# VH-VL binders against DnaJ homolog subfamily C member 27-A (dnajc27-a), part 4

Target 1, 260 residues: DnaJ homolog subfamily C member 27-A (dnajc27-a), of Xenopus laevis (African clawed frog) (q7zyf1)
Amino acid sequence: ALRIKVISMGNAEVGKSCIIKRYCEKRFVPKYQATIGIDYGVTKVHIKDREIKVNIFDMAGHPFFYEVRNEFYKDTQGVILVYDVGHKETFESLDGWLAEMKQELGPQGNIDNIVFAVCANKIDSTKHRSVDESEGRLWSESKGFLYFETSAQSGEGINEMFQAFYSAIVDLCDNGGKRPVSAINIGFTKEQADSIRRIRNCKDSWDMLGVKPGATRDEVNKAYRKLAVLLHPDKCMAPGSEDAFKAVVNARTALLKNIK

## First folded at step 12 (VH-VL; from y26 with light chain K92R W97Y)

Design y29
Fold by OpenDDE, fold request of step 13:
Structure y29 (fold): chain C 260 residues (1-260), chain A 121 residues (1-121), chain B 108 residues (1-108)
Amino acid sequence: as target 1 above (260 residues)
Amino acid sequence: QVQLVQSGAEVKKPGASVKVSCKASGYSFTNYWMHWVRQAPGQGLEWMGWIYPGDSDTNYAQKFQGRVTMTRDTSISTAYMELSRLRSDDTAVYYCAKHIAVAGTWYFDLWGQGTMVTVSS
Amino acid sequence: SYVLTQPPSVSVAPGQTARITCGGNNIGRKSVHWYQQKPGQAPVLVVYKDSYRPKGIPERFSGSNSGNTATLTISRVEAGDEADYYCQVWDRSSDHYVFGGGTKLTVL
């Protein structure tokens, strides 16, 4: 039987353990080692008519357990990366978590051959959502990661996530441990993604268009045209593209009203 | 012992270039980002940029774009920072610093002893 | 650009508690790190991720971060604690690492 190693990553209290528990309620023989901040479980799953033995390591997100976590990154085939949609800082920390993994694996660790499932968790708290789906999806897909909306409380999205996650790992294994090319095909460019990100984080209309305050009408129009081509709904399939395009249109309009 | 050892003090003329070295020991040099931070006399700390020695990926502060080049020699676990077109206001102590990612954040857990670079006519 | 604001100086008597603040817009949502720098020496990490201490740093050093202010607290201040202290964050928007202006702690 195919054996796979899976770990969880993310800040404390984002619901990593809850996601795993929700899925594994009767499926895993859990052994929690509180002293080392790792919950270990073994389960058998059936994917594509194949039996797969899964070793899952649920890692604590606390800095205190760093010295323990760093030993578990090795030989990992799948990562459940979790953030809380109601707490933007947990999303912003995802790059740091990836960096932790990268530094522990080193240049030879080839993170590109690991399947990542990003879980935008706690979607049941919709009234206080701080990270939009489009933002999470753009970030995840830009890196070739799988993206899922989940609620450990209700169970929403959890089974779908694990099914897709394990399927992707099986595909990876069948491909000799290399990420399938099909999984790398992103439907948008880095430039598009960067533009959308910039627009979302801009301070003012000048910044949004990438022009200096006090720019001429011609400069504003030139900048707009460039962004319009890049982000046009007919040309850009990136998550958040439509909103970004609308924002750019509005920014242009606002600036031109004030430029004599 | 985990340490960063930098090259000695430099005196340069305006318009010249300076290359400072930082030798790492006691850890896997290629696994961690190396940053450069400078400090003018009597002033605060100023971030310049980073290099990832594993693949030579770099990110420079906007202020130094076009003037700074960060490189590494993995065979001797040494990072280099070259600053060109030197000005008097580039007079500072230059530090290399090891960066570590822990639990979703980054901080500088190890610093070199610093290299004084004086730019004078 | 993201800006961190520190008081230029703080004075405290030996045995008392020193508090050094670092102000920034929504800094409570960022991870703040603190460095100690003594004259003629390189900076040393004293607090990371708001409130954690590296190995070898005395328990007298602690940190907190909420709202728009991070605080480094040094209890039972000693003469050897006289130094410059810098707060530091990472700004995602610019992908820059930002330091505060530094605070000179004087032990009276």
Scores: ipSAE 0.891, ipTM 0.962, lowest interface PAE 0.4, mean pLDDT 93
Fold by OpenDDE, look of step 12:
Structure y29 (fold): chain C 260 residues (1-260), chain A 121 residues (1-121), chain B 108 residues (1-108)
Amino acid sequence: as target 1 above (260 residues)
Amino acid sequence: QVQLVQSGAEVKKPGASVKVSCKASGYSFTNYWMHWVRQAPGQGLEWMGWIYPGDSDTNYAQKFQGRVTMTRDTSISTAYMELSRLRSDDTAVYYCAKHIAVAGTWYFDLWGQGTMVTVSS
Amino acid sequence: SYVLTQPPSVSVAPGQTARITCGGNNIGRKSVHWYQQKPGQAPVLVVYKDSYRPKGIPERFSGSNSGNTATLTISRVEAGDEADYYCQVWDRSSDHYVFGGGTKLTVL
């Protein structure tokens, strides 16, 4: 039987353990080691008519457990990367979590050969959502990660996530431990993604178009044309591209009204 | 002992280039990002960029783009920072700093002793 | 670019508590790290991720971060604590590491 190793990563309180528990209910007996901040479990799943034995290491997100957590990255085949949609800082920390993994794996480790399932968790919250789906998806897909909206509380998206997640790992294994090329085909360019990100985080219309304050009409139009081509709905399939394009159009209009 | 040891002080003329070395010991050199931070006399710390020694990937601060080159020699666990087209305002102590990623954040847990670079006509 | 603001100087008497602030837009949503730099020496990490202490750093050093202000607190200040202190964050938008201007702590 195929054996796979899976770990969870993300800030404390984002619901990593809850996601795992929700899915594994009656599937495995958790062995929680509170002292080391790791919950270990074994489960069997059936994917594509194959029995898969899964070792799951649910890691605590606190710095205190770093010295223990860092030993569990090795030989990982799948990562459940979790953030809370209501807390933007948890999303922003995902790059740091990836960095930790890279750091611990070293150059001999290849993150590209690991399946990542990003879980935008706590979508059931009636409170303020601080991370839009498009933002999470853009970030995840740009890295070749799987993306899911989940609620550990309601169970929404959990089964779908795990099914896709395990399926992808099986495919990885069947491909000799290498990510299938098909999984790498991103429908948008890095430049497009970067532009969308920049536009989302811009301070003003000048910044949005990438021109200096006080730029001439011609400079504004030139910058607009470049972005328009890059983000045009017919050409850009990146998440959030439509909103970004609209924002650019509005920015141009606003600036030109004030430029003689 | 985990430490970073930098090369000695340098005196350069305007327009010249300087290359500072940072030798790492006591940890896996290729696993951790190496950063360079400088400090002008009586001023604060200024981040210049980083290199990942494992694959030589780099990220430079915008201010130094086009003038700074970060490299490494993994065989001797040494990082290098070269700054070209030196100006008087480049006079500073240059530090290498080991980067550690923990629980979704980054910080500098180890610093070199610093290298004074003086640019004078 | 993201900017961190520190007071240029703080003075405290021995045995008292020093508080050094680091201001930034929504800094409470960022992880703040603190470094101590004594004259002629390299910086030393004293607090990481807002409130955690590296091994070897005295318990007198603590940190907090909320809203627009991070704070380094040094209790029972000693003469040896006289140094420059810098806050530091990572800015995701620019992918830059940002330092505050530094605060000189004087022990009276």
Scores: ipSAE 0.863, ipTM 0.954, lowest interface PAE 0.4, mean pLDDT 93
Fold by ESMFold2, fold request of step 13:
Structure y29 (fold): chain C 260 residues (1-260), chain A 121 residues (1-121), chain B 108 residues (1-108)
Amino acid sequence: as target 1 above (260 residues)
Amino acid sequence: QVQLVQSGAEVKKPGASVKVSCKASGYSFTNYWMHWVRQAPGQGLEWMGWIYPGDSDTNYAQKFQGRVTMTRDTSISTAYMELSRLRSDDTAVYYCAKHIAVAGTWYFDLWGQGTMVTVSS
Amino acid sequence: SYVLTQPPSVSVAPGQTARITCGGNNIGRKSVHWYQQKPGQAPVLVVYKDSYRPKGIPERFSGSNSGNTATLTISRVEAGDEADYYCQVWDRSSDHYVFGGGTKLTVL
């Protein structure tokens, strides 16, 4: 049977262990209860009539366990990368988690050939959400990562995540350890993704269209048309493009009301 | 011994270029980002950019785009920062700094001793 | 474009507590790192990720970060703590590393 290695990554207290234990429930047989910040277990799953044996390393996210974590990054096929939708700082940390892994793999490692499943986890279903789905999905998909909304409390999204995750890992293994071309083609450009992020963070309508206050009607319309073509939902498949396009339309309308 | 040792002080005229070296020892040079940070006399710290020695990838602060080039030689574990078209306001101490990524963030855990570059006519 | 604001100076008597602030819009959502720089020397990390100390930094150095303000706190201040202190963040939107303007701590 096919053997794979999976690790978890993300800040402490974002629900990594809960997601793993909820999915694996009675099937997860820990090899030991680690006191060093790593929970190691083995499980068997069936994907496309295959039995695969999964070695899961649930790694503690606290900075003090870095010296332990750094020994477990090599030879990894899949990463479960978790943040808490109720705490934006856990989302803001995701780039730093990728940097830790790249640092420890060194220049010979290629994280582009590792399957990532990003879990936007709902730890407490009664908390206000701080990270919109489109924001998290845009970040994930722009890097070629799988994205799922999960809740260890309700079970939402967990089975779907693991099924897609393991299927993508099997595809990786069948492609000689390289991700298939289809998993690399994300369906939108870096320019489109960057524009959506910029529009999300804009302070006013002038800034949103990229024009100076006091711009002429022609300058406003020219800037608008450029962004409208770039972001139109029929031509841009990026997460958040519809909301960004609507915001750009509204910004144009607001500016033109005060120009001759 | 983990350390970063920089090249000596330089005096340059406006319009010239300068290349500062930073030799790393005691750690895996290619695994960690190297940053360059400068400090004008009596002023604060100003980030200039980074290089990843493992593959030569770089990221420059917008202020220095087109004037700065960061390189490295992995055979001698040395990073370089070259600043061209020097102006008098480029007079500063230039530091190299090692980056470490830990648990969702990164910071500068090791600094070179600094290299004074004076630009005057 | 992200800006960190520090007071230019703070004075404190020996044995008392110094608090050095670092202001930034929603800085509580960022990891804040603090560096100490003595005259003629390179900066040295004293606090990372808001409140953690690197090896060799005494427990009297501590930090906090919430809302729009991060704070470096030095309890039982000694003459040897006299230095410039810089806060630093990574700004995701610009992909830049930003330092505050620095605060000179004077121990009277």
Scores: ipSAE 0.651, ipTM 0.842, lowest interface PAE 1.3, mean pLDDT 87

## First folded at step 15 (VH-VL; from y33 with light chain R29S K30R)

Design y38
Fold by OpenDDE, look of step 15:
Structure y38 (fold): chain C 260 residues (1-260), chain A 121 residues (1-121), chain B 108 residues (1-108)
Amino acid sequence: as target 1 above (260 residues)
Amino acid sequence: QVQLVQSGAEVKKPGASVKVSCKASGYSFTNYWMHWVRQAPGQGLEWMGWIYPGDSDTNYAQKFQGRVTMTRDTSISTAYMELSRLRSDDTAVYYCAKLIAVAGTWYFDLWGQGTMVTVSS
Amino acid sequence: SYVLTQPPSVSVAPGQTARITCGGNNIGSRSVHWYQQKPGQAPVLVVYKDSYRPKGIPERFSGSNSGNTATLTISRVEAGDEADYYCQVWDRSSDHYVFGGGTKLTVL
């Protein structure tokens, strides 16, 4: 039977453990070392008519357990990366979590050969969503990660996530531990993604178009044309591209009204 | 002992270049980002940029783009920061600093002793 | 660019509690780190991720972060605590590391 190692990553209280428990319910034999900040479990799953033995290491997100976590990154084949959609800081911390992993694996650790499933968790708490689906998806897909909306509370998206996650790991293993080239084909460019992110995080219309305050009409139009081509609905399949394009159109209009 | 040891003080003329070295010991040099931070006399800390020694990836502060070059020699666990077209306002103590990623955040857990660079006519 | 604002100076008597603030827009949603710098020395990390202490840092040092203000608290201040203190954050939008202007702590 194929044996795989999976770890969970993310801030405390984002629901990592809950996601795992929700899925494993009767299948998870916890060898709980609660005292060390890692919950270890073994489960058997059937993927593509194959039996897979999965070792799951649920890692605590607290800084105190860093010295413990750093030992568990090695030989990881899959990562469940979790954030809380109601808490933007948990999403923003994902880059730091990836950095921790990279730091611990070193240059030879080849993170590219690890399957990542990003879980936008706690979607049941929709009254105060702070991270849009498009933002989470853009971030995840730009890195070649799988993306899922999940609720550990309701169970929504959990089975789908794990099924796709394990399937991807099996494919990776069948490909000699290398990510298939097909998985690297992102439907949008880095430039497109960067533009969308910039537009989402801009402070003003000048910043949105990438021009200096006080730019001329011609400069504004030039910048607009560039972004329009980049973000055109017919050409850009990146998550959030439509909204970004609309924002750019509005920004141009607003700026031109004020430029004599 | 985990430490960063920097090269000695430099005196340069305006328009010249300076290259400061930072030798790391006691940890895996290629696994951690190395940053450079400067401090003008009597002023605060100013971030300049970083290099990842494992693959030589770099990111520079906008202020220094085009003038700063960060490099590394992995064989001797040494990072270098070169600043060109020096001006008087570049007079500062330059620090190398090791960045550590922990639980979704980054901070500087180790600093070099600093290198004083004086730019004077 | 994201900006951190610190008071230029804070004065306390020995044995008292010093509080150094770091202001930033919605800084409570960011991780704040604090560094101590004594004259002629390199900075030293004293608090990381808002409230955690590195090994070797006295328990007298603590941190908090909420809203628009992060605070470094030094209880039972000693003469040896006289130094400049800097807050620091990472700005995701620019991928820059940002320092506050620094606060000089004087022990009277």
Scores: ipSAE 0.882, ipTM 0.961, lowest interface PAE 0.4, mean pLDDT 93
Fold by ESMFold2, look of step 16:
Structure y38 (fold): chain C 260 residues (1-260), chain A 121 residues (1-121), chain B 108 residues (1-108)
Amino acid sequence: as target 1 above (260 residues)
Amino acid sequence: QVQLVQSGAEVKKPGASVKVSCKASGYSFTNYWMHWVRQAPGQGLEWMGWIYPGDSDTNYAQKFQGRVTMTRDTSISTAYMELSRLRSDDTAVYYCAKLIAVAGTWYFDLWGQGTMVTVSS
Amino acid sequence: SYVLTQPPSVSVAPGQTARITCGGNNIGSRSVHWYQQKPGQAPVLVVYKDSYRPKGIPERFSGSNSGNTATLTISRVEAGDEADYYCQVWDRSSDHYVFGGGTKLTVL
């Protein structure tokens, strides 16, 4: 039977353990004390008519447990990377989590050859959402990661996530430990993704179009046309591109009224 | 014993170049980003850029783009920062600093002792 | 690009509490790190990720970060705390590392 190693990553309060527990109700045998910040289990799953033996390391995210976590990054095939949609700082931390893993794997490790399933987790369904689905999906897909909307409270999305996650890991193993081309080829450019992120986070209409306050009508229109071509629906399939395009159109309209 | 040891003070003329070394010991040199930060006399800290010793990838602050080059020699665990076309306002103490990533963020956990570079005509 | 603003100086009597601020647009959504620099020495990390202390830093050092202001707090200030203090963030948009201008803490 095929043997794989899976770890969880993400801030302590984002629901990693709840997601794992709701899926792994069978054959999960803890090996480590909870006070060391690792909960280890072995489970069996069937995917593509194969029996897969999964070693799961549920890693505590608090900085206190860094010295324990750094022992568990090596030889990992899959990562469950979790953030809480209601707390934007947990999403903003995801790049730092990737950096911790890269740091501990060293130059010999290659994160591109690891399957990531990003879980946008709804810990509290009544809390207003701080991270839009398109924002989370854009971040994930621009890195070649799988993306899922999950709820540890209700179980929504969890089975679908694990099915896709294990299937992608089997594909990884069948491809000599490298991710398949289909998993790493995305339908948009870095420039398109960066523009959408910038537009989402801009301060005002001047900033959104990338022009200085006091820009002429011609400068505004030139900046607008550049962004409109970049985000054109026929050429930009990135998550959030439609909303970014609408925002750019609205910004142009607002600025041109003030220049006349 | 974990430390960053930098090369000695330098005096240069405007238009010259300076190359500062930073030797790491007591940790895995190739696993951590190395940054360079300078401090003009009586002034604050100014970030210059970083190198990842594992693959030589670099990122430079816009102010220094085209004048700074960061390199490393992994066989002796040493990072280098070279600043060209020096001018008097480049007079500063130049620090190397190790970046560490922990639990979703990163920060400078270790600094070299600093290298004074004086640019005087 | 992104700017961090610190008061140039803060004076405090021994045994009292010093508060050093770091202002930045929406800084509460960023991780803020604090460095102490004594005369003639390299900086030393005293607080990371807004409020955590590295090993060896006295518990009287603490931090907070919300809205547009991060604050380093030093309780029961000692003469040995006299130093320059810098806040620092990573700016995602430029992929640059930004320091505040520094605050000289004087213990008198």
Scores: ipSAE 0.700, ipTM 0.866, lowest interface PAE 1.0, mean pLDDT 88

## First folded at step 16 (VH-VL; from y38 with light chain S93K)

Design y45
Fold by OpenDDE, look of step 18:
Structure y45 (fold): chain C 260 residues (1-260), chain A 121 residues (1-121), chain B 108 residues (1-108)
Amino acid sequence: as target 1 above (260 residues)
Amino acid sequence: QVQLVQSGAEVKKPGASVKVSCKASGYSFTNYWMHWVRQAPGQGLEWMGWIYPGDSDTNYAQKFQGRVTMTRDTSISTAYMELSRLRSDDTAVYYCAKLIAVAGTWYFDLWGQGTMVTVSS
Amino acid sequence: SYVLTQPPSVSVAPGQTARITCGGNNIGSRSVHWYQQKPGQAPVLVVYKDSYRPKGIPERFSGSNSGNTATLTISRVEAGDEADYYCQVWDRKSDHYVFGGGTKLTVL
């Protein structure tokens, strides 16, 4: 039987443990070591008519457990990376979590050979969503990660996530531990993704178009044309591209009204 | 002992270049980002950029783009920062600093002793 | 660019509590780190991720972060605490590391 190692990553209270527990109900023998901040469990799953033995290490997100957590990154084949859609800081911290993994694996470790499932968790908390689906998806897909909306509370998206996640790991293993090339075919370019991110985080219309305040009409139009080609709905399949395009159109219009 | 040891003080003329070294010991040099931060006399800390010694990936502050080059020699666990086209306002103590990522954030947990670079006519 | 604002100086009597603030737009949603720098020395990390202390740092050092202000608190201030203190964050938008202007703590 194929044996795989999976870890969870993310800030405290984003629901990592809850996701795992929700899925593993009656399947998971938890051995929680509270003293070290790691919950270890073993489960058997059937993927593509194969039995897979999964070792899951649910790691605490607290900084105090870093010295223990850092030893569990090695030989990882899958990562469940979790953030809370209601707390932007948990999403923004994902880059830092990846950095922690990178520094622990070192240059010999290849993060590219690890399957990541990003869980935008707590979607049931509809009162206030601070991270849009498009933003989460753009971030995840741009890195070649799987992306899922999940609710550990309701169970929404959990089974789908794990099925896809394990399937991808099996494919990885069957490919000699290398991520399949097909998984790299992102339907959008880095430039498109960067543009969308920039537009989403812009301060004003000048910044959105990438021109200096006080730019001429010609400069504004030139910048607009470049972005329009890049983000056109017919050419850009990146998450959030439509909204970004609309924003650019509006920004141009606004600026031109004020430029003599 | 975990430490960063930097090269000695430099005196340069305007328009010249300076290359400061930072030798790491006591930890895996290639696993952690090395940053450079400078401090003008009587002023605050100014971030310059970073290099990841494992693959030589770099990111420079916009202010220094085109003038700064960060490199490393992994065989001797040494990082280098070269600043070109020096001006008087480049007079500062230059620090190398190790970055550590922990629980979704990163901070500087180790600093070199600093290298004074004086730019004078 | 993201900007961190610190008071240029804070004065406190020995045995009292010093509070050094670091202001930034929605800084409460960011992780703030604090460094101590004594004259002629390199900075030393004293608080990381808003409120955690590195090994070797006295319990007198604490941190908080909410809203638009992060605060470094030094209780029972000693003469040896006289130094410059810097707050620091990472700016995701620019991928830059940003320092505050620094605060000189004087022990009277």
Scores: ipSAE 0.878, ipTM 0.962, lowest interface PAE 0.4, mean pLDDT 93
Fold by ESMFold2, look of step 16:
Structure y45 (fold): chain C 260 residues (1-260), chain A 121 residues (1-121), chain B 108 residues (1-108)
Amino acid sequence: as target 1 above (260 residues)
Amino acid sequence: QVQLVQSGAEVKKPGASVKVSCKASGYSFTNYWMHWVRQAPGQGLEWMGWIYPGDSDTNYAQKFQGRVTMTRDTSISTAYMELSRLRSDDTAVYYCAKLIAVAGTWYFDLWGQGTMVTVSS
Amino acid sequence: SYVLTQPPSVSVAPGQTARITCGGNNIGSRSVHWYQQKPGQAPVLVVYKDSYRPKGIPERFSGSNSGNTATLTISRVEAGDEADYYCQVWDRKSDHYVFGGGTKLTVL
């Protein structure tokens, strides 16, 4: 039987333990977070007609438990990386969590050969969302990570996440510990993803098109056409591309109302 | 024990290059990003860039792109920062600093003693 | 690029509380780190991730971060606390590490 190691990652209070407990039910009893900073469980699952023994380490996210967490990064096949959609700071922390893992694995660890399932978790389904789905999905998929909308309260998305997660881990193991090329293909380029992120965060229409204030009509139209080709829905399947394309169209219209 | 020890002070003429070394001890040199930060006399701290000693990946502040090169020698746990085409306004104390990532953020937990580089005619 | 603003100086009497501010647009959504630099010395981390103290830093050092202001607070200030203090963040957009201009704490 295939044995795999899975860890949880993410800020404290984003719902990591709730997601794990809901999926594992009685097989996982979170007990030691406040004292040791790690809860451990074993579960068995069937994926692609294989029985898989999964060792799950639910790691406390508080800085106080860093010295405990750093002992559990090595030899990991999968990571459940969780943020709370209601608290943007937990999303902004995701790059720092990847950095902690890379740091502890060292240069030989090759974090790109670990399966990540990013969970955009709805801890409180009645609260306003601070991180929209396209933003979270773009971040995740641009890194080759799986992305899921989850709710520990309702159970939405959790089973689907674990099924896809374990399937990707089995593919990893069947490919000699290397991620298959087909699982790495994300369907859009780095340039497309970067453009969408920039457009979401630009300060005005000049900035959005990448032209200086006072640009001529021809310069505006040339910048527009470059972005339109890059982001056109027929050419770009990145999360958020349609909204970015609309924003670029609106920016062109706004700028062309100016004299020049 | 855990420390960063930098090379000694340097005096250079405009147009020259300087290469500052930073020897790490007491930790896994290849696991942590090494940053370079400078401080002109009487001024604040200015970030220059980083190197990841494990694979030589680098990231330079835009101000220094084209003039700075960060390298390392893992056999002696030493990072290097070379700044070329020196100007008088490059006169500063140059620090190496170890980055540590903890719980969703990262910060400088260890600094070298600093290397004074003076650029004058 | 992202800008951090600190007052150039703060003066405080021994035994009182010093508050050093670090202003930035929506800085409350970022992790703020604080470094102490005494004359002729390298910076030393005194607070990380807004409010946490590294080992060896006295409990009278604390921090907070909300809205557009992060604050380093030093209670029961001692003469040995006289130094320059820098706040620092990582700016995701530029992938730059940004320092504030520094605040000279004078203990009178």
Scores: ipSAE 0.689, ipTM 0.848, lowest interface PAE 1.0, mean pLDDT 88

